# Ledger of designs, part 14: VH-VL binders against SUPPRESSOR-OF-WHITE-APRICOT/SURP RNA-binding domain containing protein 1 (SWAP1)

Target 1, 142 residues: SUPPRESSOR-OF-WHITE-APRICOT/SURP RNA-binding domain containing protein 1 (SWAP1), of Arabidopsis thaliana (Mouse-ear cress) (o49570r267to408)
Amino acid sequence: LPADVAMELNGVLGNLNGTKESIKSAKIWFMQRSPFAPALAEALRDRVFAMDDSDRQMHIVYLANDILFDSLQRRTNLHEFDNEALAFRPILGSMLGRIYHFPQNKEENQSRLEKILQFWASKEVFDQDTISSLEKEMKSGP
Below, E stands for the ipSAE of ESMFold2; O stands for the ipSAE of OpenDDE; V2 stands for 0.75 times the mean of E and O plus 0.25 times the DockQ between their complexes.

## First folded at step 7 (VH-VL)

Design x56 (from w1 with heavy chain S57Y; framework fv_zilovertamab; at its last look DockQ between E and O 0.58; V2 from the best seeds 0.00; counts 0 for: pae E 3.5 > 2)
Fold by OpenDDE, look of step 8:
Structure x56 (fold): chain C 142 residues (1-142), chain A 120 residues (1-120), chain B 107 residues (1-107)
Amino acid sequence: as target 1 above (142 residues)
Amino acid sequence: QVQLQESGPGLVKPSQTLSLTCTVSGYSFTDYYIHWVRQAPGQGLEWMGSINPSGGYTSYNQKFKDRLTISKDTSKNQVVLTMTNMDPVDTATYYCARDLYFGEYYFDYWGHGTLVTVSS
Amino acid sequence: DIVMTQTPLSLPVTPGEPASISCRASQSVSSYLAWYQQKPGQAPRLLIYDASNRATGIPPRFSGSGYGTDFTLTINNIESEDAAYYFCQQYDNWPYTFGEGTKVEIK
């Protein structure tokens, strides 16, 4: 990840506070830098692992959700994974796993994460096999 | 089943403060935003504001920002709208509606609405 | 604010014929566009979400299309029960905004 993009990412994540506005702004920023989607997705995962606040961790999940959902809406072929979906697929399991097993707000966030996976399945953000894999990785823990 | 229900006074005097309550049931209260939308008689729909699932953040239409407050009581599954300095022009049916905290930002369920008439 | 403009505002339709309502946004709202049906004395009911998805329980004769700024609600084979007001709404940006509404009347 270029240094300037990394710096900008830090700023974006620093301003991420769970509001729709902050998540949307972050999403827009992310979408404008689609060539770096794989590296950005990894950075988001790393941030989740680095923070000790479950709410802030969930904010990143909400951001990921909005990115994935927005990219889904822009798909020319609904049955083909978009750039963002491909970028997130390899890192989501571990990212979600970190949150799923985090002691703070554990039960509530487990429920939310399960619902998010169901949402991604129902909207076909990912295929069922991918969803199952993500769920397994999430529940097994990092 | 999912239910939203508005309640409050049907009549308010000019300059008085309106207080409406949206009571929800049949779903996880903390998974949805609650929005307030009003509709003057024979007119269109106007978004007023919203409160997020945790109740810690509100968004307001700038038109109402100085008069409108939205709060949440999770223990009662209620969202309260308070609007000061009511005027006859504020006569409308007031609705609460929900959208999901992720992915589904449209209003899938509405309350029945409550008519509020501002008159001396 | 994003202005949503509906056309026409009044639409008389003969039973069995199709009806089309247009909604134009003053700026792009991507696919974050919903359509609602409202009958007298009732709250709006969600018909279409994300521009083209039918809500649960909505008959197949209702369909939505569009992306960005131009959207269309189509009602095929109009039935008498379809007489109502129809509103579009964008939920891409605060404040959420609605179209003026279209009154669909049965001839």
Scores: ipSAE 0.357, ipTM 0.818, lowest interface PAE 1.6, mean pLDDT 94
Fold by ESMFold2-Fast, scan of step 7:
Structure x56 (fold): chain C 142 residues (1-142), chain A 120 residues (1-120), chain B 107 residues (1-107)
Amino acid sequence: as target 1 above (142 residues)
Amino acid sequence: QVQLQESGPGLVKPSQTLSLTCTVSGYSFTDYYIHWVRQAPGQGLEWMGSINPSGGYTSYNQKFKDRLTISKDTSKNQVVLTMTNMDPVDTATYYCARDLYFGEYYFDYWGHGTLVTVSS
Amino acid sequence: DIVMTQTPLSLPVTPGEPASISCRASQSVSSYLAWYQQKPGQAPRLLIYDASNRATGIPPRFSGSGYGTDFTLTINNIESEDAAYYFCQQYDNWPYTFGEGTKVEIK
């Protein structure tokens, strides 16, 4: 991840809160830098691991969800993973697992993570094998 | 099952504060954002603002930022719209509507609406 | 703010005819567009979301199409119960904005 992009990301994440407005703004910023998606996805996972507030960790998950859904709608071939799905696939399990098992986590957030996996399955963001793998990794921990 | 219901005064005098309540039932209160949308008589729909009931985070249309506050009471499954310094041009039917906290950004359920007339 | 422009604003139709309402965004909203129906004295009702997906319980005579800036709501074989206002809404960018509304009148 280039240093200037990493600095911009810190600003974007600093402004991220629980509103859909802030999530959409961050998504647009991310999508404008889609060529860096693998490094950006790793940076989002790293941010989640550095956080100690489960509600703010969930904001990163909502951002990831919006990125994945936006990219899904731009797929030319619905049976192939898009750039963002490929970027998030290797880091999502550990990101979700960190939040799921976070010591101060609310049952509400665990339920929401399960619903998000169900949503991704229903919208075919990922194939069923990937969803099953993510759920297993989430429940087993990172 | 899913129900949203607005309540509040039907008449407000100019310069007074409006307070409207949206009471929800039939679903998990914290899983859906609540938005306020108004409609002046014979006119279109105007988005005013929203709240995430999980944490109370709010977003406002810039036009209303100085007058509008949206708050929540989780124990009652209620969202409250408060708007100061009411003017006759604020006469409208006020609706609350929900959208899912992630992904879905369209309004699948709306309240019945409550007409607020601002006159002296 | 993204401006949503609907045409026509008034549409008198006879039962059995198709009706078509256009919605144009001042900038691309991808497929993040919904259509609502509002009958007199009632709240808006979701018809179509994500430009072309029919909401639960909505009859198949309603369909949506479009992407980017140009969207269409089509009502095939219009029925008397379809007399209502129809509004488009974009949810791609904040603040969310609606079209002016189209009044469909059954003759």
Scores: ipSAE 0.529, ipTM 0.831, lowest interface PAE 2.3, mean pLDDT 90
Fold by ESMFold2, look of step 8:
Structure x56 (fold): chain C 142 residues (1-142), chain A 120 residues (1-120), chain B 107 residues (1-107)
Amino acid sequence: as target 1 above (142 residues)
Amino acid sequence: QVQLQESGPGLVKPSQTLSLTCTVSGYSFTDYYIHWVRQAPGQGLEWMGSINPSGGYTSYNQKFKDRLTISKDTSKNQVVLTMTNMDPVDTATYYCARDLYFGEYYFDYWGHGTLVTVSS
Amino acid sequence: DIVMTQTPLSLPVTPGEPASISCRASQSVSSYLAWYQQKPGQAPRLLIYDASNRATGIPPRFSGSGYGTDFTLTINNIESEDAAYYFCQQYDNWPYTFGEGTKVEIK
């Protein structure tokens, strides 16, 4: 990650809260830096691992969701993953697993994460085999 | 069965504080944002603000920011709108509405509204 | 704020015929546009989301179209129960804003 992009990301995540406005603003910032999507997605996963607040962890999941739907709207082939879907696929399992096993609000968050995976499957963000793999990875933990 | 119901006073005097409650049922309270929207007699709808009941995070239309607060009571499945310094121009029907807590931004269920008249 | 302009403000209709309502945004809202129906004494009802998708339980005679700044709600085979106020809403940017509404009335 270029140092200026990494600094900007830190500021964006610092301003991220539980409002849809903040999440959409962060998504817009992310999408403007689409060439860095793999490194940015990895940085989001790393930030979730460093956090000790499950609400803030879930905000990053909501951000990832908003990014994935924005990129889905621009996907040239519905069954071929777009740039952002490809960038997030390798890090989502461990990111979700970190939250799934986090003690704060554990049962509530487990239910939410399962619903988000089902939502992604129903909207074809990822194919069903990919969703099943993510779910297994999430439930098994890091 | 999803239901949203607004409740509160129908009449408020100028300069007093309005308090309206949105009580929800038929779904998990923390799965949806609650928004407040008002409609003055004979006029269009105006978005006032919202709350994410999962953490209490709020967002307000700048027009109302200085006198509007939105809060929640999770144990009662309620969202409360409080607006200070009411004026006759604030006479309107006040609605609560919900939208999905992630991704979507439109309102799938609304309350029936409660009319609030501001007059001496 | 994004201004949403609806035309017409009043629309007399004949049962069995189609009708359409226009909604224009003061700047592009891409496809982030919803339509609502509000019958007298009732809560608003979501008809269309994302400009063209019918909400669950909405009859096929309702359809939406458009992108960017110009949007249309079309009601085919108008029924007497369709007499109501209709509003568009943009959700592209803050604050969320609504059109002035269109009163659809029989005849």
Scores: ipSAE 0.383, ipTM 0.769, lowest interface PAE 3.5, mean pLDDT 88
ESMFold2 (binder alone), look of step 8: mean pLDDT 90; pTM 0.897

Design x57 (from w1 with heavy chain S57D; framework fv_zilovertamab; at its last look DockQ between E and O 0.70; V2 from the best seeds 0.00; counts 0 for: pae O 2.6 > 2)
Fold by ESMFold2-Fast, scan of step 7:
Structure x57 (fold): chain C 142 residues (1-142), chain A 120 residues (1-120), chain B 107 residues (1-107)
Amino acid sequence: as target 1 above (142 residues)
Amino acid sequence: QVQLQESGPGLVKPSQTLSLTCTVSGYSFTDYYIHWVRQAPGQGLEWMGSINPSGGDTSYNQKFKDRLTISKDTSKNQVVLTMTNMDPVDTATYYCARDLYFGEYYFDYWGHGTLVTVSS
Amino acid sequence: DIVMTQTPLSLPVTPGEPASISCRASQSVSSYLAWYQQKPGQAPRLLIYDASNRATGIPPRFSGSGYGTDFTLTINNIESEDAAYYFCQQYDNWPYTFGEGTKVEIK
């Protein structure tokens, strides 16, 4: 990531909370920097690993979901992954697994992760093989 | 069936505090943000604020921030709006409305509304 | 705050005619726009979201179009039951804001 983009991302993530305003604002910021999506997706995964609170980790997942869904709406071929789906695909399994098995994680958050995977399956954000792979990695444990 | 139901006093005196409750049923309480929207008689809709039912994070319209508080009680499937220093111009029908906790930002279901009259 | 302006504010229509309501945003809201119907004494009802998608259960005579600053709600072949207020809402930026409302009256 260019140094200025990395600094801006730290500011965005530092202000990210569980409000709709915060999540949508962060998604818009991300989408305006779509050419950096692979590096940005990795940075989001790294942030989740550095966090010590499962609710705040879920805010990153909601952000990722909003990014993926926004990008899905812009696909010209529904059977081809968009730029953001390709960027998130290699890092999502480890991100979701980290949260799912986080010490003292709420049952509510585990349920939400399962619901989000089913939502992605129903909307065809990813193909069924990818969804199955993500679910397996999420549940396989630390 | 999805239901949102507002309840609270129909009459409030100037300078008093208003407390309204939105009780939800027919869906998982923590899966939808709850927003408060009001409508003065014969006027348009005005967004007041919202709450994340999971973490309790709140967002307020700047116009109301100094006197508006939104809170939740997950055990009762309720969201509570508290507004201090009520004035006759706050006379309105108050609605709660929901939007999905991820991806969707529009209000798919609304409560029936509760009329609050502010008068001496 | 983003200002949403609706035109016309009052629209008398004969059954069977098409009706069109315009909503204009003071700055771009992309496609983050919804339309709601409100009958007297009732809560608003979602008609259209993301500018052009019909909500579940909404008759196909209702359609939405537009992007950026200019949006239109169209009711083809209007029916007597469509007499109501119609509001647009942007959810691109905070605070969420609504148009003034358009009263559709059946002649």
Scores: ipSAE 0.485, ipTM 0.812, lowest interface PAE 2.4, mean pLDDT 89
Fold by OpenDDE, look of step 10:
Structure x57 (fold): chain C 142 residues (1-142), chain A 120 residues (1-120), chain B 107 residues (1-107)
Amino acid sequence: as target 1 above (142 residues)
Amino acid sequence: QVQLQESGPGLVKPSQTLSLTCTVSGYSFTDYYIHWVRQAPGQGLEWMGSINPSGGDTSYNQKFKDRLTISKDTSKNQVVLTMTNMDPVDTATYYCARDLYFGEYYFDYWGHGTLVTVSS
Amino acid sequence: DIVMTQTPLSLPVTPGEPASISCRASQSVSSYLAWYQQKPGQAPRLLIYDASNRATGIPPRFSGSGYGTDFTLTINNIESEDAAYYFCQQYDNWPYTFGEGTKVEIK
């Protein structure tokens, strides 16, 4: 990531909280920087690994969900992965795995993450094979 | 079954503080945001604010930001609305409604609503 | 704030005929648009979400369409029980905002 984008990302994530408003603001910022989607997605994963707060970890997952869902809504071809989906696919398994096995609020967040995967499947954010792969990676842990 | 229910005083005097409680049941309390929406008699719906029951983070309509506080009691599955300096113009039916953390940003379940009349 | 404008505000309909309600947003809300039905003395009930998805338990005669700024709720083969107020709501931008409501009356 360019230094300026990285700095902005830190600011955005610093302001990220549990409000939908906050998450949307971050989503908008992310969507405006689509060319950096792969690097940004990776940075989000890294942030999750650096966090010691399960709620804050989940905020990033909700951000990812909003990004993916918004991108889905804007697809010209609903059956092809968009740029954001492609960017998140390689990092989501490890990201979700970190949270899935995090001790704090473990059972609650495991349930939430499973529901999120089902949501992505039902909305065809990812194909079933990808969902299965993500689930397996998530449950296996980082 | 999913249930939201508003409770509180039906009558408030001007300049006094309104306190309403939304009690939820039939689902995981922390999986849905709780919103407050009011409707003046014969008028439309007005979004007031919301709370994330998981962390307690809140969002407010700027119109009410200085008077409105939304809080939660996880042990009771309750969300509380507190609004100060009530005026007759605040007379309305007050609803709580839920939406999901992800995917479901619409209000799928509403309370029955509680009428609050502000009068001397 | 995003202003949601509904037309008409009052809609008399003969049983068996279709009814159409328009909702226009002052700016694009993508597909983040819901329709609610409200009968007298009751809370709003979700009809349509994400502009065109029918909520669980909602009869097929209810449908929604649109994207961006212009949305339509259609009730085919209107029934007496459909007499109610109908509201659109955008949930794309904060604060969430609702249309003025349309009163559907059965002739």
Scores: ipSAE 0.702, ipTM 0.910, lowest interface PAE 0.7, mean pLDDT 95
Fold by ESMFold2, look of step 10:
Structure x57 (fold): chain C 142 residues (1-142), chain A 120 residues (1-120), chain B 107 residues (1-107)
Amino acid sequence: as target 1 above (142 residues)
Amino acid sequence: QVQLQESGPGLVKPSQTLSLTCTVSGYSFTDYYIHWVRQAPGQGLEWMGSINPSGGDTSYNQKFKDRLTISKDTSKNQVVLTMTNMDPVDTATYYCARDLYFGEYYFDYWGHGTLVTVSS
Amino acid sequence: DIVMTQTPLSLPVTPGEPASISCRASQSVSSYLAWYQQKPGQAPRLLIYDASNRATGIPPRFSGSGYGTDFTLTINNIESEDAAYYFCQQYDNWPYTFGEGTKVEIK
């Protein structure tokens, strides 16, 4: 991850909060760095693991959602994952698992994460087998 | 069933502070952003701002930013709009409305609105 | 701010016939557009989201179309109960903005 991109990411995540404005701003930044998507997705997962605030963790999930829908609109073959979907698939299970088992607001967040997975299935961001794998990984632990 | 209900004074004098409450029921309070939208008599709708009731982060239309505060009371399932220095041009029906905390950007449920008249 | 311009501002209609309302954005909003119906003395009701998707419980006589800057709400087979104010709303950029509204009334 180039040093300028890593520094910019730290600033972007520092400005990320629970407003749709901040989440869209971060998504725009991310999409402009699409060649770095795998490393950026891992950095988002790592940031969720480092956080002790489930609200802030959920903001990163909202960011991932916005990224996935922006990239879905650009997908030329709905039966193959676009670049960002491929980048997020390997890290989403553990990212969601960290929040799923986090004690702050646990019951509410578990419900929200289950709804988000079904939302992604209904919009065909991922196929149902992938959703089932993500759900299994999420529930099994961090 | 999902319900949003605005409450507050129907009459405010110029320069005073307005406080309106949106009380919600029938869903999990923290699963939806709450927005305030107003409609002056005979005019269109104007978005004022919103709050994420999980954590309390707010967004404001720049037009109102220095006069408007949106806050929450999770224990009461309430969002409160506070607007300072009211002027007769602020006479409007004030609505609260919700949108989903992820992926959705439009308002699926609205309150019935409360008319606020600003007059001496 | 993105300006949303509705045409016409007043639309007399005859039951059983179709009607359409135009909404034009001052810049592209992609498909991030909603339509609302507001009957007298009532709150707005969501009709259409993402330019073309009917909200839950909305009858199929309502349809939306468009992308970018030009959007249309179509009401096929107008019913007397469709007399109302209709607004478009963009949600591509902040602040969210609404069209001026179209008053649909039975002639």
Scores: ipSAE 0.566, ipTM 0.831, lowest interface PAE 2.1, mean pLDDT 89
ESMFold2 (binder alone), look of step 10: mean pLDDT 90; pTM 0.908
ESMFold2, look of step 11: ipSAE 0.562; ipTM 0.825
ESMFold2 (binder alone), look of step 11: mean pLDDT 90; pTM 0.910
OpenDDE, look of step 11: ipSAE 0.130; ipTM 0.749

Design x62 (from w1, 71 letters changed; framework fv_zigakibart)
Fold by ESMFold2-Fast, scan of step 7:
Structure x62 (fold): chain C 142 residues (1-142), chain A 120 residues (1-120), chain B 107 residues (1-107)
Amino acid sequence: as target 1 above (142 residues)
Amino acid sequence: QVQLVQSGAEVKKPGASVKVSCKASGYSFTDYYMHWVRQAPGQGLEWMGSINPSGGSTSYNEKFKGKATMTSDTSASTAYMELSSLRSDDTAVYYCARDLYFGEYYFDYWGQGTTVTVSS
Amino acid sequence: DIVMTQSPSTLSASVGDRVTITCKASQSVSSYVAWYQQKPGKAPKLLISDASNRATGVPSRFSGSGSGTEFTLTISSLQPDDFATYFCQQYDNWPYTFGQGTKLEIK
């Protein structure tokens, strides 16, 4: 990830809060840098691991969800994963698992993670095998 | 059955404040953002802002910053919108509307509306 | 802010007619547009989301289409219950903005 892009990402994530406005702004910033999606997705996962607040970790998940859904709308072939789905697929399981098993995590957040997986399944963001794999990795622990 | 039930009509004098409530039922209150939208007589819809009931974080349309204050009470499943320093052009119907906290940004259920009349 | 412009502002039609309402965004909003129906004295009701997805319970005569900057709502065979004001809304960019409304009146 280029140093200037990494620095910009830190600023974007620093401004991320529990509002849809902040999530939307961060999503737009990410999508404008789509060629860096694999490195950016990995950076988001790393940020979740560095965080000490499960509510703030959920903000990263909501951002990932917005990115995935936005990219889904741009697919030319519904049976082929888009750039962002491919970028997030290898890092999502560990990211979700970190939050699911975070010490003192709210049951509310665990329920929300399960609902997000169901949402991705229903919208065909990922195929069923990928959803099942993500759920297994999330629930099996760190 | 999802319902958003708002408080009754209010008549206020210029300079006063008004607090409108929106009581949610039939769903998990913290799983949906609550938005406020107003409609002046014979006019279109204007988005005022939103609140995340999980944690209470708020986002306002620039036009309403310092004018509107949104709060929520999770134990009562009720959202509130307070409008201060009322002027005659604040006369409108005020609606609450819900929006899923992730993915979906459209308003699938609306309250019935609260008419606020500001008259001298 | 993204400006949403609807045309026409008022449309007169008869039961059984096919009517089309257009909504134009000042810049691309992808497919993030919803349509709402509002009857006099009532709250708006969701009809269409994501440009083309009918909401639960909405009759099949209602359809939406479009992407980018141009969107349409079509009612294939107008019923008496359909005389109302219709609003489009974009939710691609903050702040969320609505069109000015199209009033569908009895001819």
Scores: ipSAE 0.374, ipTM 0.791, lowest interface PAE 2.8, mean pLDDT 90

## First folded at step 8 (VH-VL; framework fv_zilovertamab)

Design y1 (from x56 with heavy chain E104Q; at its last look DockQ between E and O 0.84; V2 from the best seeds 0.00; counts 0 for: pae E 3.2 > 2, grease 19.2 > 18.9)
Fold by OpenDDE, look of step 8:
Structure y1 (fold): chain C 142 residues (1-142), chain A 120 residues (1-120), chain B 107 residues (1-107)
Amino acid sequence: as target 1 above (142 residues)
Amino acid sequence: QVQLQESGPGLVKPSQTLSLTCTVSGYSFTDYYIHWVRQAPGQGLEWMGSINPSGGYTSYNQKFKDRLTISKDTSKNQVVLTMTNMDPVDTATYYCARDLYFGQYYFDYWGHGTLVTVSS
Amino acid sequence: DIVMTQTPLSLPVTPGEPASISCRASQSVSSYLAWYQQKPGQAPRLLIYDASNRATGIPPRFSGSGYGTDFTLTINNIESEDAAYYFCQQYDNWPYTFGEGTKVEIK
């Protein structure tokens, strides 16, 4: 990531909280920088690994979900992965795995993450094979 | 089944503080945002504010920001609306509604609403 | 604030005929638009979300369309039980805002 984009990302994530407004704001910022989607997605994963707060970890998952859902809504061809989906696919398994096995609020967040995967499946954010792979990676842990 | 139920005084005097409670049941309380929406007689619906699943964060319509407080009691499955300095113009049916912690910004369930009349 | 304008405000319909309600946003709300049904003395019921998705349990005769600023709720083959108020809501921006509501009456 360019230094300026990385700095901005830190600011965005610093302002990310439990409000949907903050999540949306972060999503908008992300979507405006689509060429950096792969690097940004990796940075989000790294942030999840770096923090020790399960709620804050989940906020990043909610952000990822909003990004993926928004990009889904903008697909010209619903059956082709969009730029954001492609960017998140390689990092989501490990990111979700970190949260899935995190001691804090473990059972609750496991349930939430499973529901999110089901949501992505039902909305065809990812194909079933990808969903299965993500689920397996999530449950196996980092 | 999913239920949201508003409760509180049906009559409030001007300048007094309104307190309403939204009691929820039939689902995981901590998986949903709770919103408050009101409707004055013969008028449209007006979004007032919301509280996140954990209860740690709130969002308010700027129109009510100075008077409105929303809080959550997880142990009771309740969300409380407090609005100060009530005026007759605040007479309305007040609703609580929910939306999911992810992938949902619309309201899939509403309470029946409770009429609040502000009058001396 | 985003202003949601519904037309018409009153819609008399003959059973078996279709009904269409329009909702216009003062600015684009993408697909973040919901439709609700409300009958007297009852809680609002979600009909359509994300502009075109039918909520669980909602009959196929209800459909939503639109994107950006112009949206339509269509009720095909109107039934007597469909007599109610219908209103749209945008959830693209805060504060969330609603249309005025449309009263659908059965002739």
Scores: ipSAE 0.822, ipTM 0.931, lowest interface PAE 0.6, mean pLDDT 96
Fold by ESMFold2, look of step 8:
Structure y1 (fold): chain C 142 residues (1-142), chain A 120 residues (1-120), chain B 107 residues (1-107)
Amino acid sequence: as target 1 above (142 residues)
Amino acid sequence: QVQLQESGPGLVKPSQTLSLTCTVSGYSFTDYYIHWVRQAPGQGLEWMGSINPSGGYTSYNQKFKDRLTISKDTSKNQVVLTMTNMDPVDTATYYCARDLYFGQYYFDYWGHGTLVTVSS
Amino acid sequence: DIVMTQTPLSLPVTPGEPASISCRASQSVSSYLAWYQQKPGQAPRLLIYDASNRATGIPPRFSGSGYGTDFTLTINNIESEDAAYYFCQQYDNWPYTFGEGTKVEIK
C-alpha cells in the first residue's frame, strides 16, 4: 500500500462518521483507488479491530456495504465476483466477527449484521456458500 | 404498521423560530435515518437535512446550514426540526421521511406533512 | 447540485394505454435514482428504487429503466388511480435533488 494512499486513508477514516454523506464520500475515494482494493480492505479490517466504539465499527461496515454495491453495479457478469468483492471476501468474516462479539450495543449490532448478510445474499453480492461461510466465521468470533 | 407524523405550529411570524416534531412508530427508532423535506405550494420537493437517531449525526443542505438544526428525543421516538429566522419564502408543507441505516439512500416511508405558513 | 429535468411536465393519458416519463440528470448518477408518486394532499409514495427495482407493494405495471443520465418511468395499462404527480430523485451526490415533477392526468 503506497505511503500516500495510506495517509489519505487515515484522513478518510478520520472524517467517517454516522452520516450517509461521509460514508458515500469515503466510498467514492475508495473506488477511485480500485487497484489497491485488497490492501485497502485489509486496512479497514485492521481499523475495526483497533476500535473500541461499536458505532464507529459499524460505520466501516456500512462503508464496505456501499463499496460492494457500487462494484456490483459495475460487474460485467453477475456470476463472477468483481475486484472489490474479491478484495473484501477474505477479511469480512473476521471484521464482522469482531463487531458481533463486541459488548457495546451487542444485541442491536448482531441483528444489524445478520440483516446485512441476508441483504448481500438476496442481492447476490456473494453466493450462498460464501454467505454461509461468512456467517459461520462471524458467529465463531475473532 | 410504520407511521411517521409531523406536528407543530401551522403559523409562524417572520424572523421567529420554527420547531416541528416527527413522531415515529411501528419500527425501531434507531434503525432508520430521518430526513426533512419540504414542498412550497405548487412547487417541487427540497431536501433539507437528516439525522441518524442512533448517534445523533446530522447532515444539512448547505442552503439551510446557518439556521437549521435537527435533533432527536429517543425516549419519545421523535426527531425535531428547528429552523431560525423564518421568512415568507419558507412557507411550505414539511415532511419527514425515513431511509434504512445502511445501503439505502431513497425514502421508503413519508409522513403526511404539516403546512407551515410564515405570515408576511 | 445535480439538476434533474423531467419531461413532459404534463401528460394526458387514456386508461388501458401505456405512459412514459423521462428524467435526465445533469451528470451521471449511475443507478442511484428513485421514482415517487404523489397524489393531491398526500405524501410521496416510493415506486421505483435503484432505477429499476419496484418497491414493496407496487403493481408490476410500473417499471423503471435507465442508467447514468437518462431514466424512464413506464406505466403500462394505465388505471384511473394512476392520475398523480410523479417525481424522480437522485441520490448519487449531495445534496439529494428532485425532478420538477410530471402531472399525469386522465383524459
Scores: ipSAE 0.430, ipTM 0.783, lowest interface PAE 3.2, mean pLDDT 88
ESMFold2 (binder alone), look of step 8: mean pLDDT 90; pTM 0.897

